# Ledger of designs, part 10: VHH binders against Dermatopontin (DPT)

Target 1, 183 residues: Dermatopontin (DPT), of Sus scrofa (Pig) (p45846)
Amino acid sequence: QYGDYGYPYQQYHDYSDDGWVNLNRQGFSYQCPHGQVVVAVRSIFNKKEGSDRQWNYACMPTPQSLGEPSECWWEEINRAGMEWYQTCSNNGLVAGFQSRYFESVLDREWQFYCCRYSKRCPYSCWMTTEYPGHYGEEMDMISYNYDYYMRGATTTFSAVERDRQWKFIMCRMTDYDCEFANV
Short names: E, the ipSAE of ESMFold2; O, the ipSAE of OpenDDE; V2, 0.75 times the mean of E and O plus 0.25 times the DockQ between their complexes.

## First folded at step 3 (VHH)

Design d07 (from x05 with S54T S57E F104W V106E E109S; framework vhh_7xy4_2)
Fold by ESMFold2-Fast, scan of step 3:
Structure d07 (fold): chain B 183 residues (1-183), chain A 124 residues (1-124)
Amino acid sequence: as target 1 above (183 residues)
Amino acid sequence: QLQLVESGGGLVQPGGSLRLSCAASGFTFSSYAMAWVRQPHGKGLEYIATISGTGGETYYSDSVKGRFTISRDNAKNTLYLQMNSLKPEDTAMYYCAKSRITIWGEVTSYFDYKGQGTQVTVSS
C-alpha cells in the first residue's frame, strides 16, 4: 500500500474489486489517514444469498485553511435492522466507518469515525439523493463539490430486499472562527 | 456510453522509455481534467499525473517529477503519458481516469471513472 501522492498531494482510490474493505458478512473498521475525510463511497451488493454489501472508501486531505483536526472519535452505534439518521457530534466530519454484520436480521450495525476542526462550523447543509437508486444496485457516491464535506447520513433497511439505501448529509465549513454549528 | 481504453504498456529495461495512450469516448473530452494513476500488483493506487481540460495546467507526484510528462490531444480525444528514465519501482498497472466535474478547483480533487489499464513492467 502507498500513502497519499496527490496533486496538491491528494489521494485517488480505485473502485475495482481489489479495493474492497470487506468480504461478504465480514466486519471491518476503516479510517482515513490523519487530516483526511471521506469523499467517496462505493458499494456492490453480493448476489450470494442477497444478504450483504462490500464497501470501498476514498479520502482526501481537508484544506489547510481548516487546520489540523483537533479531535477524532467513534460516534455511537446505529443498530442493525433499523432506519437511522446521524451526523457527527461537535461539528465533526466523517473520516471513517466501522461495521459488523448480524445474521439474525441480515443487516449491519454502523459507526462513523468523526473528526472536528477547531472553530470551524458546518453550514449550508443538504442531503444527496438515495444511493443506490434501487435496492441491489451498485452505488458510487463521490463528492463533486470540493467545498462540501460529509457530516453523516440517513439510511433505511428493507427486510424484503435485505439491502439499504443511503442519503448522505453534506455541509460546507466556515472559513472564519465560529463557536456554534449552523444547523 | 463512456469508455476509456489504455494502451502502450509493455516490458522495458531500466532507463528506458514508454508512451502510454488513452482513447476516450462518450463524453466531451476537452471539458474534463484527466489523470494517470497506477497500481503495483498487490498494492494501493498511486495518483501520478493530472492535466486540465485545456492542457494549460499539469501536476505530478514527487516520484515521477522530471521523468514523466502528461499531455492530451483534444482533437483526437486522447490522453498521453510519456515515461522516461524508467525504474523498477515504476512497474504497475497504469490507468487512465476522468474527472467528474469541469470547474478547475473541483476537478483537481475527484476522478469518477477509470479504464481497464495497461501493464508496465520495468526489469532487466
Scores: ipSAE 0.000, ipTM 0.096, lowest interface PAE 19.3, mean pLDDT 78

Design d08 (from x05 with S52T S54R V106E V107T T108Y; framework vhh_7xy4_2)
Fold by ESMFold2-Fast, scan of step 3:
Order: C-alpha cells, then structure tokens, then sequence
Structure d08 (fold): chain B 183 residues (1-183), chain A 124 residues (1-124)
C-alpha cells in the first residue's frame, strides 16, 4: 500500500485468515487468538519490489485435553542474514510470528510467539520437508496431522536468491502429566 | 445448502478392494481440505485420511498407510477413497468430512461437517 511507503499515514491491516499479514518489506507481529496455535503458514515471494515475502497464518484451538495455556511469550530474536534452528522454550508451541525486514542484508529477523501448557510435554518430534521447494516459489505448509503441533523451525537464507527455505519442527503433546520432554 | 453424499460401500471379502466416492455440493469444493473418517460398530470415530483443497498433500493414519489412497476431482466436486487389501478390521461406516475454512479459503484438519456415511463390511 502506497501510504506505508511515503506518507506519514499508517494503515493497520486486517490480520484475518483472508488476507496477507504484511506488505513487501513491512514489519509485522501476528498472534493467534488465546488458546489457539499456528496450523498453517502461507507465503508468496514478491518479485516486483526487490525480493521479500508476504505472509499469512491460520490458527486452530488446541484440544480440551491440553487445557489452557499456562503462559505465552516472545522467544529470542533470530538474526537476519543467518541460518538458524529454534524451538519454543519450556515445551512451548508456536502461536505467532514477529518479523522485521533489514535493508542491510536484504532479509528478515524472526521471533516466535510461544505458549506452554502446564505438565504437557512434546514427544515424537519430526521435521517437515523444505518450504518452498525452491527459492522464490509460493509456500503453503498446512499441518493436517492434528495430533502434531508446531514447536519451531530451521531455516536457511540465500543471499543470492534473497529468500529463505524453511523446515518446520512438529511434535505431539502428551495428554498425561509430565515434567520433562522425551523427544 | 451444504451436502456430502457418500457411496461405494458394500460387502467384500478379506484381501478385496472397494472405491468410495463422496459427492459434494453447496460450497467451493476446491477451497476445503477433505477427509475420510470411519466408525466401527460400537466404537468411536477413527481418522483415516486427509487431502488438501488443491490435492497437493495427503495424510494417512498408520492403520491404512500403503493400503488406502485418498484423491479428489475438483472439476467434479468429488472425493475418493481407494481401499486395497481390505481386512475384517476395516469394517465400519465410512464418512466424508469437510474441514473448516482458513487462509485464502484453504483449510486445516479441524472438521465441522460430515455426511451420512456408507457401510463397508469385510467378511468371508
């Protein structure tokens, strides 16, 4: 939107499931509604304005067996231009994303919004294939295995392509009381 | 009016095959993930398989991996389940299920509607 690029007028976007969370090179902060976690990540690569992605997310309520989230927090920043691997601390599940674009490296920094569930632990963790399959492609990662929740991701930045590939870390959560993960 | 109509069930011998169909109407079929779920007599619902709205990804329960194949024909608004190497344990009422709408009309596995079902009986 032109108002986000030159005029002092700021427009707050509708962060609904029907639209993009951000414009090209715009910073954003997205949180699922209380009691929900991220179940889908969709993104398109914007070739028109010098290589960045628009993002959208879908959220789903966690099962009643998991109970109410005990606390939620923003995880540590993952730096722009770097490859990284991060899961939510304290057995947490991903319930949002925050990102800012950096002109100096032509890439984004990232933070997860994480929520934990008292006495519920991740187990049987696995990693998805790469999204997108090739740099510059649309990505559409949908968690259709409802028994698995996103705990984090690993991602690689290509300075040549000005783009990232992602693998998401998916885990089951215990339905019994536990203090420690055995993943 | 949203409607899901299952067909193709019947009696089959162990080791046999059946193909189930689900005719969908009243919604934009290609925008929703679709699933097959089953309910054996006197037991709870068991998840079988899911296919994404555009058909790009499929997911299966461990009990049917390698034996069942979920597919869809979006031009015909029809969902399919190809069942091979059927076992007595596969005897159940089979239901077609529609997911809830998500980003850009694509859906996730949380299902808010299912059809009337079609009975599959595997016996000698």
Amino acid sequence: as target 1 above (183 residues)
Amino acid sequence: QLQLVESGGGLVQPGGSLRLSCAASGFTFSSYAMAWVRQPHGKGLEYIATITGRGGSTYYSDSVKGRFTISRDNAKNTLYLQMNSLKPEDTAMYYCAKSRITIFGETYEYFDYKGQGTQVTVSS
Scores: ipSAE 0.000, ipTM 0.152, lowest interface PAE 14.6, mean pLDDT 79

Design d09 (from x05 with I103L V106E; framework vhh_7xy4_2; at its last look DockQ between E and O 0.01; V2 from the best seeds 0.00; counts 0 for: pae E 13.1 > 2, placed apart)
Fold by OpenDDE, look of step 4:
Structure d09 (fold): chain B 183 residues (1-183), chain A 124 residues (1-124)
Amino acid sequence: as target 1 above (183 residues)
Amino acid sequence: QLQLVESGGGLVQPGGSLRLSCAASGFTFSSYAMAWVRQPHGKGLEYIATISGSGGSTYYSDSVKGRFTISRDNAKNTLYLQMNSLKPEDTAMYYCAKSRITLFGEVTEYFDYKGQGTQVTVSS
């Protein structure tokens, strides 16, 4: 269950199940409802269950100024056991997560589900603090500012702790179409 | 071990073009955003361009926008910088940089590794 961050459509998570999208060692695919983007990420670590994490997410509708998503897609895979940095291509916003667990490295690979909103451009981007604060800890990242959207993340992986820390990349989006080079 | 090796620099006349390359090794190249930064003599590092891991997103500083193009070939673990319409102000040591985060003009402090650089000199 997430704190009161003031979003109009808060997803309720049962405290007993806590709305986890996965069991330990299992893959999962999570997508926000259409026209929504990820605004919160929660996770708990279980050392005994393969040094794996359970995950849940919260989404919020994008403002009318962004319009409807133009397209959505799955980004390239971020490999298990490796540190990585990735943002959604084509100025997309993170609207979901897909992950598979790998026993051989006791880690997960990750894909972003991204949605582009016309030709809006990101600006005033920043990176959050590390989640979790320490390996093995529970993490609960909540974006409390409606103006900022998750564009991606950078992660570090500890081969000793067999856990991953996340920093989320948050950006504002223009309320107009702008020039931005996309390949 | 992580290595970034820049090449392609040289002397060119104003208005000329150069193509820089950066050979990467020692890490999963496609998993990281890469950037080009430059350092004019006697000045600090300047961010000029970045490209996402997949290559689907690029950003340029205002100083090079419209003239430079950053690209990558993940199959070859190579980063490129096509520089057109070069100006004397573009004279600098150019570095290929691996970044944990390069966000639209943010500073080189987020680069965790850069190569030895390749010198670009634009002069008539």
Scores: ipSAE 0.006, ipTM 0.220, lowest interface PAE 11.9, mean pLDDT 85
Fold by ESMFold2, look of step 4:
Structure d09 (fold): chain B 183 residues (1-183), chain A 124 residues (1-124)
Amino acid sequence: as target 1 above (183 residues)
Amino acid sequence: QLQLVESGGGLVQPGGSLRLSCAASGFTFSSYAMAWVRQPHGKGLEYIATISGSGGSTYYSDSVKGRFTISRDNAKNTLYLQMNSLKPEDTAMYYCAKSRITLFGEVTEYFDYKGQGTQVTVSS
């Protein structure tokens, strides 16, 4: 009975012929099922395919203490060719990713899919190590601490490697109604 | 046919070290995150360390951070736990566990399999 793995998933967001959500140079939109948040990010780098990456993601239901998401939205675009830092606005948690590739800059623009859990606030935030650890390597970020949620990311860009390293912003969420605590 | 076989436990003095191994078979090992969990006698399971399928990401509970190191060898289908600076409170049965995470799957709080365990006893 400990082998319950039957949570619903959206195959069109989790599938490609090579097991990734996108082909090289392909735009994509990935959303966790309702009430779930992103807990894993995997990516491979393909230098000869436009210096681009294929991605996949995994989701997990939030605990009942967090309640149901009150609203979800696509966050503002982070433009290709830029280093940036972004968290979901309004204390949202990352529940998906959307991206387009631009051949002119050999890079992607990005949006987070964010979901708000009313009256819950982030706190005790930390930033992961770089993913990948070195440009061009496979990226494999997974969270197993049920108390931490992805709030966003920061990313650095190498014009020489035509690749990015990412650090993800991970926070706890209060289990009580907050009045802008941790904001 | 899925099997996880833990080994390397034993009796050790406080401050000592042990290296646990978990031999995996019956599934595509590199596709799954793996964990070490422990169970002190008469207590529930405590999740102590996790590692991604590639081995590139690790996470530790506060109780073991800085003392334990999880690693894996995907060519040998083997998961490891290096345990340093052992304390009496580390005394427990240690299990390796296969998570549900895959390249295309969901990550859930349920592990779908754990082995039979290996006993670690730290006596002062």
Scores: ipSAE 0.000, ipTM 0.208, lowest interface PAE 13.1, mean pLDDT 80
Fold by ESMFold2-Fast, scan of step 3:
Structure d09 (fold): chain B 183 residues (1-183), chain A 124 residues (1-124)
Amino acid sequence: as target 1 above (183 residues)
Amino acid sequence: QLQLVESGGGLVQPGGSLRLSCAASGFTFSSYAMAWVRQPHGKGLEYIATISGSGGSTYYSDSVKGRFTISRDNAKNTLYLQMNSLKPEDTAMYYCAKSRITLFGEVTEYFDYKGQGTQVTVSS
């Protein structure tokens, strides 16, 4: 239904399961339904079950004013054991994640699933605080500002903790036609 | 800055052979999958072959299986395409591209960058 989508955004009900996408050390591939983007990331650390995380995502339809995504793709692989910073290419928004666990490094590799919206450009970008606040803790990142979209993340790996902390990169999208370079 | 420079194209007779090369710079070559794609005059881009970063996995379109071989030399930052049993239908501009293979070994048809290309013409 085509009412104010900001209200349903805060409920987690419509677009995600309460169950986990993966079991410990299991590879997974998650895509939002067509026309939706990731709005929440939840994770729990399972130290005694293999020092890995289980993940859960919530998705929400983008406003009709953005139109249909013009194309979607998997971004470059981010390698295990490394800190990295990545935003979706071509002004894209994050619409999924896939990951595989690597026992040789005791860490995960990651790819974003990204979708582009023709003639819409990111602006007023900001970066969240660290999730989790401390290694080994649960994390629950929810954007309550429904006019911001996830464009990517930066993350650091601790070999000692065998865990990652994440900061998510959030941007508004223009409501007018633009042809800005990827930011 | 990422640079891909193709070479080795030319005019060749049907049934002939040709080896294309692509010199890569500006990124850690061995860490990325590489692809060859082609564009016949007035047609869309056609996928030809992909090779994983280590060279351990290769993928081919049905139109070139058994005739073309993709390979790489990571020490020289160079990608190759050995083309045998060339047909008039192989006439196209050939591009080297930085490819995306997913974490689960699936080849994507989205390419980060492609070079300027090298022309292959198969004719009398």
Scores: ipSAE 0.173, ipTM 0.588, lowest interface PAE 3.6, mean pLDDT 84
ESMFold2 (binder alone), look of step 4: mean pLDDT 82; pTM 0.830

Design d10 (from x05 with F104Y V106E T108E E109K; framework vhh_7xy4_2)
Fold by ESMFold2-Fast, scan of step 3:
Structure d10 (fold): chain B 183 residues (1-183), chain A 124 residues (1-124)
Amino acid sequence: as target 1 above (183 residues)
Amino acid sequence: QLQLVESGGGLVQPGGSLRLSCAASGFTFSSYAMAWVRQPHGKGLEYIATISGSGGSTYYSDSVKGRFTISRDNAKNTLYLQMNSLKPEDTAMYYCAKSRITIYGEVEKYFDYKGQGTQVTVSS
């Protein structure tokens, strides 16, 4: 049995003493354990250099009613220095992140690790507010984890602030069999 | 302007059949999954059937499996529900519904829009 007691996530990888998946400007690749999806995103800005963030993710098992993930894959790369918007293809849910830092633009490229559940469709989707609220602040999205699953995000890069703000796309998943061409 | 207009309801005897139609306009019909939902008088909304945008996949609630058939004609922007072996408990207002993900706002229902409905009454 792993971590309940008011701690809403499992963390089994530790790339630093403080539980962060990366050190400043370090590339990383993080995947939730099989059958789990990302339910929290935490990040701190490196104020000394003001050019990178450390990241921490929490995962939780999907309900048994969704069944086993039918397929998982790495989504297309979103290039450093660019504003972007991306959701997992094929009704997928975000189950990981991969990122590399590029000193030439003082920013990161990003990839989602996505998993899909056969005949389960997203619905009742909404977009979070900006994380962080202001550039350079810590961010913590853990409060929106239990009833909604992350399908993707939109993010803006500020060359002046050398930081990103994120909005996450959150959806419920049907608990009945469905087949939607547009969902 | 987005519109869904249901028709084909009416009075029918138990064991009878009806075919409902929904005329869609104001959006790219073939790009969206469509559903039929119903509401008996004084009760909540009940899901009935869904069809994918291409028409290649369908799903039915257990209450109507084997009796109802959902279909669509994308060239005519029309959704259909063929209802066979009707029972008194099928009496309800039937609504055509459009499925769409709203990323800038939360919607309480699975579908973004439904029409005014068409009444089906199965006499005892």
Scores: ipSAE 0.000, ipTM 0.114, lowest interface PAE 15.7, mean pLDDT 78

Design d11 (from x05 with I101V V106Y T108E E109T; framework vhh_7xy4_2)
Fold by ESMFold2-Fast, scan of step 3:
Structure d11 (fold): chain B 183 residues (1-183), chain A 124 residues (1-124)
Amino acid sequence: as target 1 above (183 residues)
Amino acid sequence: QLQLVESGGGLVQPGGSLRLSCAASGFTFSSYAMAWVRQPHGKGLEYIATISGSGGSTYYSDSVKGRFTISRDNAKNTLYLQMNSLKPEDTAMYYCAKSRVTIFGYVETYFDYKGQGTQVTVSS
């Protein structure tokens, strides 16, 4: 059962918990528990303490119709200071994030942790609106539509704002064997 | 009958150019995202470019950015790939693929059909 798992606070009974994965300018590596994928991304911008973001993620189990993930891996690095577009290879879904801060550009490099599901293929993909709506604002990406999974993102860095905007790539996954039809 | 027919491949020298075409029939072409995928001999499939049904959104793999341009002519039901500054590493069978997905800027997608392909060989 998916429920309303796109909102990180809705999964917690203690709203006093900070819950951030990283401190300002700290590198981090976050993986969902086995069999879970990222369903929510929250972030705050810390202009005062180094023009960086703190991140928080929520994960939920994939439906039993997908089965167990057959393989998980770290995707290629997306360089700090650059605009980029990346989806998980091999029909994978995003199950984590790794990031290091680079003083030279005042920005982060990024990697997705991706998991694939044997003979399950993405379809009906779409892209979210930009998060945050304005540089420097908090962002809460919510997967209210639990039929869709994050496969990747596109993001732009503003050297003037020293911040990033993100659009997330969301796809459905087939519940039938599709590998012989996927080229 | 759904059909995708690729053409325009051939032998070219490094630094040369080719334009691939894919003639589509048997479905509403403008309703589907289309892709060019390639397969070097003895290797896996690589998605090199995708284009949305309207042509408003495109995506390119890092290996071809700045060198290849995907485009479509929905009035002619034809997909194109303009390939410039060709390298030996671009040698592969090139396939036109119809997605089941109407998508924005996606690189790997579910394709329910691909054509027979057209061979591109970059060598002297």
Scores: ipSAE 0.000, ipTM 0.097, lowest interface PAE 17.4, mean pLDDT 79

Design d12 (from x05 with T102V V106E V107T E109K; framework vhh_7xy4_2)
Fold by ESMFold2-Fast, scan of step 3:
Structure d12 (fold): chain B 183 residues (1-183), chain A 124 residues (1-124)
Amino acid sequence: as target 1 above (183 residues)
Amino acid sequence: QLQLVESGGGLVQPGGSLRLSCAASGFTFSSYAMAWVRQPHGKGLEYIATISGSGGSTYYSDSVKGRFTISRDNAKNTLYLQMNSLKPEDTAMYYCAKSRIVIFGETTKYFDYKGQGTQVTVSS
């Protein structure tokens, strides 16, 4: 139903911050605290102020078995108005988002903030269902499984709906040393 | 040791339906994307459908979209393929395949294992 309950349920649902990272059409840059990765993505569509979304994120510490992140960086820009697919390079995990709105296309450009963990590689990757289920709806993607980490996303833009749908790419990370792989 | 056992194949007339099953053991089933692939007699392996570890995402080859449905029951370690509106061109040996990392599941190159197969024959 709600996941496998291998970790305390409250660790996934202790999201009491109702604040949004951005106002309608506002650019933003969000980074998880050091040693944490994104575990939830929340968004609402602003129908009164036109074709944009407000975003909110939740972060959780990675397990000690992964160690400290060895390096973090901003990934390449994904342009407004385009469908795209991107995962963090160098076996990285998503630890933030940066975005600017473009009135010319009524859409946003996006960048991932990625962090890598020395000699740990992604495996057993899968992709979520689309969020939101229908254009214009609220979305609330929460990771219920601590063993899976967000590595990226694929997303489509609808000029007619003036909105995006997202699928998130979730992977496990090895607990042994491995070679770099871009997954 | 990893094991995949396909079943449910058989002879069916054009327009008929079959449901294939794949019983998996020897690995953490819910952690892996799974696929169905087929091989017509004397031809190469053809990708049919992929399902994510959670079952939340599915992908289909254009030849079967709208006719076949892939699903899984992680509590039973079982993968399914519901085949409707079968055509003579669907005649093949059908294999259950395990993927190491298959995000979109569009190609057989990501599969690290397949089972023994189950024969599907569509003819009058």
Scores: ipSAE 0.000, ipTM 0.110, lowest interface PAE 16.9, mean pLDDT 79

Design d13 (from x05 with S99D V106E E109P; framework vhh_7xy4_2)
Fold by ESMFold2-Fast, scan of step 3:
Structure d13 (fold): chain B 183 residues (1-183), chain A 124 residues (1-124)
Amino acid sequence: as target 1 above (183 residues)
Amino acid sequence: QLQLVESGGGLVQPGGSLRLSCAASGFTFSSYAMAWVRQPHGKGLEYIATISGSGGSTYYSDSVKGRFTISRDNAKNTLYLQMNSLKPEDTAMYYCAKDRITIFGEVTPYFDYKGQGTQVTVSS
């Protein structure tokens, strides 16, 4: 398909009618509203033509104790077809995702949108179990107000299953002045 | 106002090298994939190389793999193409382009905007 998003700011935001941020094989760029971070990652796998996932995200305002994000940026690309591990640099928290589908590998390239909070550091970090539990299943990772924020993820691609499993890296944030991460 | 200004082209003998530069302005350079495309005289546009916004991913056409290297300096809003082992077939007008993604997220030679170009001529 030769689809075009028209204006540049619409390039990755052609959402489906079902509330998913993307259609199969569609590139997307999702950012939480200013002052919010990702608290839920939901996805369904379509094994039909395309062998891709549709994604949905939920955001929530950060506590007043963190203050305003001082800077937000797109992290380095995590290449399609590869296993990778990445956390937001500069003590950042995940506030969005950007992804392109690559037909040559039947997989996606990924970028985190990260925001940092001046003088706030991640601590007491842990890693979730794999989502989905088995390749091809629906996934639904929700924070449920555990006072933990997503800092990144590690993910494994299976060429046989044509799917990914994810483990999310979750951390608490200091509510006192701190210049260096304890992670 | 979006602007792309290419430079660094010229006349070079077969086997020689050239480094092209593209100065970008009017948009958040690091947020967009950038590409080099070329157009030989009297022919259509040919995709050469693409680099992601962060510089972490690069893609090349088969005709230039191993000979050309695309890179970027986001602090300077500048895109580069290092061209080695140049061949007469590389003779073309070279354009810097801000990439546009299709609705399917595929990497394609579909570009939002290209500059005025810089001529590369490989001749003995």
Scores: ipSAE 0.000, ipTM 0.084, lowest interface PAE 23.1, mean pLDDT 78

Design d14 (from x05 with S31A V106D T108K; framework vhh_7xy4_2)
Fold by ESMFold2-Fast, scan of step 3:
Structure d14 (fold): chain B 183 residues (1-183), chain A 124 residues (1-124)
Amino acid sequence: as target 1 above (183 residues)
Amino acid sequence: QLQLVESGGGLVQPGGSLRLSCAASGFTFSAYAMAWVRQPHGKGLEYIATISGSGGSTYYSDSVKGRFTISRDNAKNTLYLQMNSLKPEDTAMYYCAKSRITIFGDVKEYFDYKGQGTQVTVSS
C-alpha cells in the first residue's frame, strides 16, 4: 500500500477551494486551526467589480519538533495605500490574515495573525519572487511547510494598477533551544 | 472530504501513448504538490512523477524521464500524466497522490493516496 512512511505528523487542514474567504471589497478575518500555520495563499483580482482581490488560504499542522504554539496574537495594522514590510514579532509564524478595504485609497489594510513557539527561532530566511508575477493576475504561493514557514511579507501597492504585489518571507525554525531577538 | 479519482487507463501497444487524469476535491488543490505513483501486479509502489502546487516545478524518476510529462490544471482541480513511448514494464495500476506537506520532489514518504487507481496495460 502507498501511504505514510513514517512522517510523525499526518494531519492537515482541508480547505474548500471553491469557497473564497471574502467577496470583493468585503472585510475578512481568517485564522488557521490551533497548531497550524499558513502554507498557501491563492488570490484572484476582479477589476470589473471594484478592483479588489478575493483570497484563499490553506493551513497545515506544524511538525511535532516545534511543540505547541506558546501564544498567538494579531500583529500591528499595515495601512492601506502604503508599501510595507512586516514579520511576526517574537520569532512568530503567520497563522492567519485580517483585512479591510478602504475606498479612499482603493486598497486594503492588513494584519497578520502570528503564533510563536517557545525557544524556537527563525533561521535561513529567504524571500519569494513577486506574487502575482504581473499586476491583475491570479496568484498562488506554496510554502515548504516541512522546511520553511511564512514569517511575514513585503508588498507594494500600485495606485495606477490598483493592485498589490507580494514577496513572502520564509524561514526555517530551529528544533533546539535558542534565544535571540526577532530581526 | 478529500477525494482523488483516477481515469484514462487502458490497453495500449508498445510504443503507444495514454493520458491519465486525476480529479481532486476536498482540499485546496493548488496548495499541495501532487504525484503519480504506480504499482505493478504483485510488486511494490514506485514513485514516477511529482509536480509543485503552482505547476512551476516537476520531477521524474529515471525510469520515465523523457517519456512521461506531469501537468496540472488548478482551475479544474485536475492532475494529468501524459505517457509516451510506453513499454511493457510500464504495465501497472496508476494512482495519483497528494502531498501531506507543501513540497515537491521524490519525497514519497510524505505522499498519501486514496482511490482505486486506473489500470495501464502495455501489451501487443
Scores: ipSAE 0.000, ipTM 0.107, lowest interface PAE 16.1, mean pLDDT 78

Design d15 (from x05 with I101L V106E V107T T108R; framework vhh_7xy4_2)
Fold by ESMFold2-Fast, scan of step 3:
Structure d15 (fold): chain B 183 residues (1-183), chain A 124 residues (1-124)
Amino acid sequence: as target 1 above (183 residues)
Amino acid sequence: QLQLVESGGGLVQPGGSLRLSCAASGFTFSSYAMAWVRQPHGKGLEYIATISGSGGSTYYSDSVKGRFTISRDNAKNTLYLQMNSLKPEDTAMYYCAKSRLTIFGETREYFDYKGQGTQVTVSS
């Protein structure tokens, strides 16, 4: 069958039938199963209540050529209300997200859950377009290219829209041994 | 009953343009990623472009990026491929494909259905 050429996504276990990780203004913590990385980000803005989003993620196993993840950790917090740019340290790949809502700024703080692969380094990185386009209610970002992994994002907050736009940073990973001086 | 019906193929000269359409039925169109794939005579399938269920994200193969544009009209259950600056190497049967990927939950395959195809021939 045609579909037999695809790659499996891991089961996303959520309490809701819609698959959302969080309710409006609810804090959450999501981690991919061990050995998997984030390949899709979906979100919807609640325009009836305003000022927050619900989130959903899909994960996929990394190729055997990368080996087992050597280490996983939560990155430094990115402050609510601020523009920020962050990639996983130590050549890591994004394997989860953690977030809390702050009523004082009507926005969320964010943390990436990152995993690194020994002697594997990012290269040929590119940045996606903005999600959601034009502050649309719904966004979905799906990595259809098996060879590219999410390393991070840059995002801006609009106080007028009370919403964020995201650009995701996508990179290939070497399948040969490599070393970076600052990792 | 799931159906994908492609149209818009034809004979065109190098440098020309064509717009392909795919009419989808039998599933919730907006819930699934869609793709265009092609198969030149006597060769394997080649993925060329994909689009998310909402239309918010797209991906193109390097061979067509900047020349082809994938889009969808969820109200009409229709997928499109705008092909510009066509080359003889673009000659192939073009298929509309439905992803098995759901926005929520487990997916074991990328694409689980392919239509009957529409022939594109780029020749002088």
Scores: ipSAE 0.000, ipTM 0.163, lowest interface PAE 15.2, mean pLDDT 79

